# VH-VL binders against Netrin-A (NetA): the designs that were tried, part 28

Target 1, 267 residues: Netrin-A (NetA), of Drosophila melanogaster (Fruit fly) (q24567r46to312)
Amino acid sequence: EPRACIPDFVNAAYDAPVVASSTCGSSGAQRYCEYQDHERSCHTCDMTDPLRSFPARSLTDLNNSNNVTCWRSEPVTGSGDNVTLTLSLGKKFELTYVILQLCPHAPRPDSMVIYKSTDHGLSWQPFQFFSSQCRRLFGRPARQSTGRHNEHEARCSDVTRPLVSRIAFSTLEGRPSSRDLDSSPVLQDWVTATDIRVVFHRLQRPDPQALLSLEAGGATDLASGKYSVPLANGPAGNNIEANLGGDVATSGSGLHYAISDFSVGGR
Below, E stands for the ipSAE of ESMFold2; O stands for the ipSAE of OpenDDE; V2 stands for 0.75 times the mean of E and O plus 0.25 times the DockQ between their complexes.

## First folded at step 11 (VH-VL; framework fv_iluzanebart)

Design W3 (from R6 with heavy chain D57E, light chain Y96R; at its last look DockQ between E and O 0.38; V2 from the best seeds 0.00; counts 0 for: pae E 4.9 > 2)
Fold by ESMFold2, look of step 11:
Structure W3 (fold): chain C 267 residues (1-267), chain A 121 residues (1-121), chain B 107 residues (1-107)
Amino acid sequence: as target 1 above (267 residues)
Amino acid sequence: EVQLVQSGAEVKKPGESLKISCKGSGYSFTSYWIGWVRQMPGKGLEWMGIIYPGDSETRYSPSFQGQVTISADKSISTAYLQWSSLKASDTAMYFCARLDTYSWGSGFDYWGQGTLVTVSS
Amino acid sequence: EIVMTQSPATLSVSPGERATLSCRASQSVSSNLAWFQQKPGQAPRLLIYGASTRATGIPARFSGSGSGTEFTLTISSLQPEDFAVYYCQQYSSWPRTFGQGTKVDIK
């Protein structure tokens, strides 16, 4: 009797339900700012205005060069909670990649975690860590190679390279049993997920030298954000939500997360 | 508007079968766990089990494993709780509830109105 | 299963007064604790999740605290509509379990 073929890989995230913990303009018109090339630009988001709306559904729709759609969080503050994206795949998939595409001119994340669930969101385990401070924030070495004894463990990668507009996780890269996945129950379980959750902890710190060149108010706006800041304490006592010493009563706003595509390769 | 609407009250005799329902509307029925909570007369709340209608994955609390069947029909957005043979001790109020797994593990966010099941000779 | 124990069983309080309800877990549930309010003939209503976060639409007079095994719900100024039974629930592990309830009665 003929056996069924293995299904082809697809973008399992396309049109999948996705929920963000924070969306710019959800509670009415809200100011947000971008910083690029010694220039600050501030705009308004408002979920009631389609032309100023940046909803989570933009993460899993189609994008093209003529009509890029974005999800944008509210501006992040040092006292605020982490921002999360939660994606339901609808069933168990064997995953090969998770990719987040940054919006044009978007501020760059520094520290974030991808989690997965195999029980439709009842429980979560780390899938991939990203940070410029992997050891201090997550207790893991950066860019660690794996052997057979730990090929099913989450690793931490450094995302400080400024020329990359996407954040990508390949689920099997560098894992010894991946060439013979069909005979590895451990890696088959490792790549299996029903849901993906992304937790953004901190943005990359703005260039200190460029901050000195900003007009009145610009440096104060950026200082009130939630950025990657070196911590004095070791990993056991780290506070990864550190602020650059933002104002007690600020009228400015920090940077925000902006993602145009959330794609997941699976079968 | 998210709603969970349960079937009406039931009066049964021991040994009879019963299937009660919970119809979800105003949300993607297949993307949330939905489950059943028992409240015996004058007593507290206890979980019976949950189902994910998207793929029918089910989980039961240990004391209810094998005692009831939880199922769903995603084509009509309805979850079910059923007994093959009722006992007098099954007399209780039964709630369905939706689990919000998109937040960081929070509790049930929407509840049905309850279905009173009375089992007596 | 994780056993949740509430105290007191009944709390008699006058309107406008402060009520404090306790909940203890048989093992650590971290901050994975919710509080519910239930009135006779009604479904439970979520008040607090994550031990201390108010659900949408819940008045500020309700507050929660604690972590690990000991948790507290405080109602800072009781209103007539607050007289009900209150349940804590852990959601750290399956099955999720409720406490036996604390009835808040009018004095």
Scores: ipSAE 0.528, ipTM 0.772, lowest interface PAE 2.1, mean pLDDT 82
Fold by OpenDDE, look of step 11:
Structure W3 (fold): chain C 267 residues (1-267), chain A 121 residues (1-121), chain B 107 residues (1-107)
Amino acid sequence: as target 1 above (267 residues)
Amino acid sequence: EVQLVQSGAEVKKPGESLKISCKGSGYSFTSYWIGWVRQMPGKGLEWMGIIYPGDSETRYSPSFQGQVTISADKSISTAYLQWSSLKASDTAMYFCARLDTYSWGSGFDYWGQGTLVTVSS
Amino acid sequence: EIVMTQSPATLSVSPGERATLSCRASQSVSSNLAWFQQKPGQAPRLLIYGASTRATGIPARFSGSGSGTEFTLTISSLQPEDFAVYYCQQYSSWPRTFGQGTKVDIK
C-alpha cells in the first residue's frame, strides 16, 4: 500500500521574512518599560545600536533560551497605533498552529487578530481573534460552537485568562473535519496560507500583568483608547474598533508590544 | 535602497521574439510581487500581470492572457516579460513595479525606469 | 472590469493655487484606490494609497479623499515640480485598472 508520505511538519516561520509596522528605536532613541513584581524598569531602544535594537528578524531567528532575542514595537500612544507583524512563508503551507512567545516582563496584548493570506498578501481574511472582550470588540462570542458548517470560520478566544507567556492558535482544534483533513477540501483550504499577519489592537494594563495570580484585573482595568483596523474580506466588511488601555498620562509609560518568537507549524 | 532596473530599449520587427528584464535590489526579491505595466505612446497605464518570484505564481490581466509570458529568476533577482511574436501594436513603454502587500491598502510602490519597445517594419 | 474615469482631462493651474482632481469608479472600490504621478519620460510615482494615505516621502500638500465610487486628489499649493499627469488606480478587483489620467499644466 503506497504509504502516503505524510510530509513532516516544520516550523515554517524559521528564518522567514517578517515585516513590522513599528519597531522600537526606528526613528531615534525611544523609551520602553518593562514590568516585574509591580516595579517598572525603563530602558532606551535605538536601532543604530545593536545592543539596544529589537528588530523584527528576532521573531524568526533561532530560539535560544539562554539568549532571548526580542522584537519590540514603538511605544504605543493610544488611538490609531495598531501594530502589525506580517510573516511571509514563501509558499503555501497547511498550517497547524501559530504561536507568539511574549518577551519576559513585557506588556501583554489584550486584543489582537491573526489574518492569513493564500495569495502572498494580495488578499487577507481573519484567521483567529483574541480578546478579553470578544463580543464588544469583534462582535464575536468568546466560546462558539463549531460544526461542519462553520469550521472554516475564525473564532475568538480570551488570551488574558489564564495569564500566559505564549499565545497559541491551533488551526485544527475543535474543527470536526480535522480528523480527516485530506477528505475535507473546505478545511484544507482554510488552513492553507502563504502569509500570516498579526494585528495588535490593545494592551493589558501593566499592573495586572505583574500579578501572577489568576485574579488579574478584570475588564474594568482596560483603558478606553480606540483603534480602527480595516477588515479585508471580513464578515462585516467594517472597521474593527479596539480600545487601548491608558489615558494621556500613559503615553509616557513606555507601553509597547514585545514578541520573542513567531512560530508557525505547517506542512 | 529599493531599486528596479530594467533592460534597455528594444527595436524589433513584427514576428520577432523579445524578452525584457527587470532586476530588483535592496529588498527581499522573493517576498514581493512584481508587476508589469504597459504604456502605449501618449496613452495611459495598463496593468498586464504580476509574478511572485518566491514560487513563480503568476497572474495575468485578461487582456494580456496568452499574449505575453511573465517569468522570474529568483537566483538573480530578475523578472521577465516576453513575447513569442511581436506586433506593431506592442510598441510601448513597459514598466516593472514592486507591489507592496505588507501594509494595508498598498500598491505599486517602486517602479523601474521603463523599457521602450518599438516594433516596426 | 472596473472602469476608472478621471476628470478633467486637463487642468490648468497657476503655481501656488489649489488643484483638485477627480476619479470615479464604475462600481464601489471601497478605499482601495491609489494615486500616481507621472512626469514626462519618467516612471509613475505612488502618491496616495488607501484613498487617503500618503506614500513615504510624499509632501503634505498632496491629499486624497473619498470612498466607494468618488475620489479626489488635492494639491493644496501647486509647486513647479507638480506639473505632471496623475492617474488613479483601483485595486479592489482584478484586473487592477487605471484611470485615463489628468494632465496638470501651467495656466
Scores: ipSAE 0.784, ipTM 0.881, lowest interface PAE 0.6, mean pLDDT 88
ESMFold2 (binder alone), look of step 11: mean pLDDT 90; pTM 0.916
ESMFold2, look of step 12: ipSAE 0.310; ipTM 0.664
ESMFold2 (binder alone), look of step 12: mean pLDDT 90; pTM 0.920
OpenDDE, look of step 12: ipSAE 0.761; ipTM 0.874

Design W4 (from R6 with light chain N32Y; at its last look DockQ between E and O 0.50; V2 from the best seeds 0.00; counts 0 for: pae E 2.4 > 2)
Fold by OpenDDE, look of step 11:
Structure W4 (fold): chain C 267 residues (1-267), chain A 121 residues (1-121), chain B 107 residues (1-107)
Amino acid sequence: as target 1 above (267 residues)
Amino acid sequence: EVQLVQSGAEVKKPGESLKISCKGSGYSFTSYWIGWVRQMPGKGLEWMGIIYPGDSDTRYSPSFQGQVTISADKSISTAYLQWSSLKASDTAMYFCARLDTYSWGSGFDYWGQGTLVTVSS
Amino acid sequence: EIVMTQSPATLSVSPGERATLSCRASQSVSSYLAWFQQKPGQAPRLLIYGASTRATGIPARFSGSGSGTEFTLTISSLQPEDFAVYYCQQYSSWPYTFGQGTKVDIK
């Protein structure tokens, strides 16, 4: 029986090209803030300074727990575009997981969408939704029953667990045909990708951040979409109405996206 | 700096074969789609096809399917457009262009200078 | 294929005046629309992508708007160097298609 050489699973993202739509310090020195133990510490990023740079390459470099490298977006502003990370795998992979490791003490994403492409970015489809408000933002239930009829569809999950340091998406989890992927062309197609795109829509309400924000006027309810950025140029249907409050609150808080590792399991 | 440099103008006769080139530099050639656009004299722009040099995935416009061959040599960061048998109607300016797919909607952001192909008896 | 239709075919405008170019798609292209400028003997130059995002180095007088099937390129104050042919292009679906072009000439 021809032993189908099951290719070993690898981190397909390792050393893979990744492009970020926003990088802290790209337009000059910028202020970003971290939050630890109810204290805010703010720093300056500058891409011209290697010690103060947070390039996208940090996402796919070798992970070292003793030397965490981070990508950081520009501080989010009320007029800002969605922050996007695009990873090119270079070839088709059957993906098993997508993981974003959050930087320590960085603001946490509340709502984001992972897209995949099977044609090197010519077209994109939602792969996974994340939000504390799945129904409100994406029109999707947070808990969707998955059967064979819809196992090739993107789901929505709540990632707002306070202690989560990483956002993980298992491509096969909860999908009936996952037990026999080789016999399911539909599921194989579902997990197959050449590129992955992460679109960040809004940050979690940082209770500590909100409290420490001197410039935060009234109760900024992130639920209102204050920190949401509409998907301007993405696939149709996932535009989040951005009732972005005044620039002053976000500029003072130094809120930004920060990811230390972008890993993709695949074969 | 991203650049696409195309081969020089060609003067050919009907029935002759031709291969023109587009060399990319200043970026990862294998990570971006590159396409060919035809512009007939005094006419508009027409997409002919695109190729992903990384794996040579090639897409043709229906009008050009079977009429031309698009290829790439990633070792020298060069894309090609070729005809097995030229026609007088192939007389046109041909442009190569890079497609940026890494941001939403970036589109074809860099273009070659064009290659004029003249086919006359 | 998606058919892109531009109007008018020719637009005569005086320097300093506003120019408005229209592009219509036969079906929705979402925001996957680009505007190009082409001058004689030159390659097309990207002006607008994503329907409304100005490409790098493009003057602020150029703006794009629209979504779905209706799009507009606006030149707020036409400069002498702006006399050219303008093409819209959809890249929502292969094959990518151009409009037939709008020639902006001097009145």
Scores: ipSAE 0.729, ipTM 0.864, lowest interface PAE 0.7, mean pLDDT 88
Fold by ESMFold2, look of step 11:
Structure W4 (fold): chain C 267 residues (1-267), chain A 121 residues (1-121), chain B 107 residues (1-107)
Amino acid sequence: as target 1 above (267 residues)
Amino acid sequence: EVQLVQSGAEVKKPGESLKISCKGSGYSFTSYWIGWVRQMPGKGLEWMGIIYPGDSDTRYSPSFQGQVTISADKSISTAYLQWSSLKASDTAMYFCARLDTYSWGSGFDYWGQGTLVTVSS
Amino acid sequence: EIVMTQSPATLSVSPGERATLSCRASQSVSSYLAWFQQKPGQAPRLLIYGASTRATGIPARFSGSGSGTEFTLTISSLQPEDFAVYYCQQYSSWPYTFGQGTKVDIK
């Protein structure tokens, strides 16, 4: 009897619709800054000028090594809504990876969450947490134990090294049933998604009342991008959140999120 | 500019079939849910159902399941609401609306102008 | 399904005064709450989404607050064009549901 064709894994994000909650230059010309080896370099973005625009479509287009295209957010302050990226895959995919490539010289986000949807964005569940302070910020240990009973849970990865330019999540790594995915309904559901949302968490001066609510397991909807996760201590290294610092982040710093590629492996 | 343009008013008798339309333009039609809201005369708003035109994933509110059919033709960027047999209680204004599920999405941010359906003997 | 209850059913307010409209959900909807304005013969107009964020083009006199199960729409200085019916709507889980509406009339 004829064998059914099985589609190859592809980059499901290529040319897929993507929306950023914030784009540099969308409110007129803005200054943005980068740090390289403690040296500040500032430039201008303006979405009315094609040569100085950094739109969300750069996340899912083809980059080549001679002409890297970037999405850049507006400069980030210590207050306001979190920056988000939302990617529509258009149908259900079984995902093997989600990768965000930082633009050259871009500071690394300290804290972020990847969410997935299986209902075209009607509802969202955590897929992967990243933070230098997983327990404090997200109530999760940096290295979660895994077994067959919890292999469908989001984990938190401790990201502390500023020289790493890629943020990568392997959906099946360290999950016991991954060798036999086709016979594991739990992992099939785990890897299935129609949409991916990335929420970059602003860090701001800790509010003792908000910390009590988060630590008590109080409900916050991180997928909406409406809530900041407070830090008691700033993370070390060249991260956008670390460079905000202190009691109040300065609006004149020019620091922002900058991503050149948002890729999603799936079938 | 995002627009949702609905078909014109309808006058029908009980038992007749009807299909009304909502044409979307100015955005990627297949990448947003579109839904139908009923407003009976002098009453509030109620969701009937939603469809994702990209793959035809369709959800109905319980009170409308089996009572109407929601469909879309993505080749002409049009969503439909259909009755196989109208009742007098189907007399209402019907709106379509787009659901924004992206980043800072505004929920149901764009609405059609409405289609008045009158069902009387 | 989540029942949305608005109060009062009718609110009589003089132009220039403050109006406060309430919306209660039968279970938590987090911040997935929208407010709409509707005038006779027109489609609803989105005023507030995410419980507190004004939609594009909505005047600053409209503000929303609340989370979980209790929500408020405030109109800080009513204008003649603000006399309408206002609906809250949850969009946290399907089926999405509206409140029954609050009519804001001239006192």
Scores: ipSAE 0.562, ipTM 0.807, lowest interface PAE 2.4, mean pLDDT 81
ESMFold2 (binder alone), look of step 11: mean pLDDT 91; pTM 0.932

Design W5 (from R6 with heavy chain S28R; at its last look DockQ between E and O 0.45; V2 from the best seeds 0.63)
Fold by OpenDDE, look of step 11:
Structure W5 (fold): chain C 267 residues (1-267), chain A 121 residues (1-121), chain B 107 residues (1-107)
Amino acid sequence: as target 1 above (267 residues)
Amino acid sequence: EVQLVQSGAEVKKPGESLKISCKGSGYRFTSYWIGWVRQMPGKGLEWMGIIYPGDSDTRYSPSFQGQVTISADKSISTAYLQWSSLKASDTAMYFCARLDTYSWGSGFDYWGQGTLVTVSS
Amino acid sequence: EIVMTQSPATLSVSPGERATLSCRASQSVSSNLAWFQQKPGQAPRLLIYGASTRATGIPARFSGSGSGTEFTLTISSLQPEDFAVYYCQQYSSWPYTFGQGTKVDIK
């Protein structure tokens, strides 16, 4: 019986090109803040300084737990520009997982969407939704029963778990045909991708962070969806207008997205 | 700096073959679509096709399917447009252009200078 | 294929005046629309992408608007260097298609 050489699963993202729509310090020195033990510490990022830079290449470099490298977005302002990470795999992979490792002491994403492309970025489709408010933001239930009829559709899950250091998406988990992927062309197609795009819509409500922000006037209810994410070019056309309150609270807080590792399992 | 440099002008006769080139520099050539656009004299722009040099995935416009061949040599960061048999109607300016798919909606952000192809008896 | 229709074919305007160019798609292209400027003997230059985002180095006098099927390029105050042919292009669906162009000439 021809042993179908099941290609070994690899991290398809390793050393793969990744483009970030926003990088801390790209427009000059910027202030970003970390939060640890109910204390805020703020630093300066500058792309011209290697010691103060947080480039997107850090997402797909060799992971070293003793030397964590991070990508950091520009500080999030109330104007609600979506922050995007686009990873090019270079070829088609059957994806098994997508993982974003969060930087230590960084603000956590509340709502984000993973998109995939099968045609090197010519078209995009939602791959997975994450939100504490799946129904409100994306019109999707957080716990959707998956059958064979919809196992090729993106789901929505809540990432707002305490102490979560990583956002993980298993592409096959809970999908009926996953047990026999080779016999399911539909599921195979669905897990196949050439590119992955992560779109960050909003950060988790920094309850401790908001309290520590002296400049935080009124509680910018980050949870209230005040981030207007113009999904201008996203297939779903769903402009999630999150009314993030005034520029003042976010500028002082140094809130930003920070990811240390972008890994993609595939064959 | 991102640049697309095309081969020089061509003067050919009907029935002759031709291959023109577009060399990319200043970016990862294998990670961006590159396409060809025809502009006939005094006319508008027409997409002919696009190729992803990383794996040579090629898409043709229906009007150009089977009429031309688009290829790429990633080793030298060069895309090609070729005809097996030129026609007088192939007389046009041909542009190559890079498609940026990494940013939302960036589109074709860089263009070659164009290659004039003249086919006359 | 998606058909892009530009209007007018020719737009005559005086320097300093506002120019408004229209582009219509035969079907929705969302915001996957670009505007190009082309001068004689030159390659097209990207002006606007995503229907409303200015490309790098594009003057603020250029603005794009619209979504779906109706799009507009506006030049708030026409400069001498702005006399050219302008093309809209959809990149929502392959084959990507251009409008027939609008020539902006001096009145």
Scores: ipSAE 0.725, ipTM 0.859, lowest interface PAE 0.7, mean pLDDT 88
Fold by ESMFold2, look of step 12:
Structure W5 (fold): chain C 267 residues (1-267), chain A 121 residues (1-121), chain B 107 residues (1-107)
Amino acid sequence: as target 1 above (267 residues)
Amino acid sequence: EVQLVQSGAEVKKPGESLKISCKGSGYRFTSYWIGWVRQMPGKGLEWMGIIYPGDSDTRYSPSFQGQVTISADKSISTAYLQWSSLKASDTAMYFCARLDTYSWGSGFDYWGQGTLVTVSS
Amino acid sequence: EIVMTQSPATLSVSPGERATLSCRASQSVSSNLAWFQQKPGQAPRLLIYGASTRATGIPARFSGSGSGTEFTLTISSLQPEDFAVYYCQQYSSWPYTFGQGTKVDIK
């Protein structure tokens, strides 16, 4: 029995301009660390040395399992800004997915937001939230599916439950009108974007007591839907882990964000 | 390394047309908004409009809508500001500027040197 | 359209002293506020964006603060080269608008 052909979407991110707010080694040699089987292994990054550089172009280049290229941020600090990735698609696309592939042995993000723009970066709206504490940090419940009354809204997922090497957002999954997208102006607008911005807020190694005390310090502004970047009241205190009295040994921590692929399915 | 180079000063008569240019180099021209700013003699700065050269998405300030045309030719990395019929009140300095939407907070980080347009009989 | 109002129109201060420039928006612009410096015969120079973030290469004596409708640019120790006109500019929504400028004269 003949099967219906489903048109392939392209990776709209391939060879697209991507800018990271920080890159390991950009201000001289820096120390970064990765973890495997409870073993910590630390290395040096330096943008002037091709063998030890981890630039943002690695996010959208060709990769395979034998030649993985990575972007790595600077190590997380106690007073630093949130780390961001901003990707220009160059035109309007209807998006079906956004996927971030973690580098091997990379420290895993805990809390992050994907934003989209339809006006080439002039304004941004939330597209997807990820956190182990969706309600506390983003004012949103963790949800399993979207109903018809809110199928155009960003949702929050717990990225820590699946112990996998990639973070994936399907733009249409669980949205009832997706089965007849051509008849839904609301959902057509929902999937349309010219740019994608990922904002990383936290790595997965939180102190539970510190997280509770930080609720008063507030990431609630992240959930507004009208939220501009950076967070309300400027960049101060944007890294929640860093607000636990600062990082007294920034180079010693070595914790950072490391992504090998930034893929965006669209047409 | 990033540079915006504008065309030279112009002396024109009322009723004539004019097209001035802003050539960008040292960056991916199609991926940044370019804007035009007017500064009348002895006065402050006014945004006229912005264009995204990648797809020609163009926005005008209301006071300039219909008064000028903003365009770009991405094959030569050049943005343009054009009048079909100049008035004496168009005498001003005109700047182009690049908007960085990739950094935290965004900003017009690079500016052209300015083009003085003088319209007199 | 969001109206940006700067005060004072002219500020005379002694070298080495602190200068404070004010900018008010007719409605909230959140933190989407930039400050520019313009010297005679030159293009504007971006000093501050996001209300408080210094642009690359801007000396630490320049600082910005504020959110919503009220913003301040502070020069903590005025230098001779800081003689210029300063403009605030909102980029919360199109059309973007400048304040009318504050001229800083060194006494």
Scores: ipSAE 0.679, ipTM 0.850, lowest interface PAE 1.4, mean pLDDT 81
ESMFold2, look of step 11: ipSAE 0.613; ipTM 0.822
ESMFold2 (binder alone), look of step 11: mean pLDDT 91; pTM 0.928
ESMFold2 (binder alone), look of step 12: mean pLDDT 91; pTM 0.924
OpenDDE, look of step 12: ipSAE 0.710; ipTM 0.852

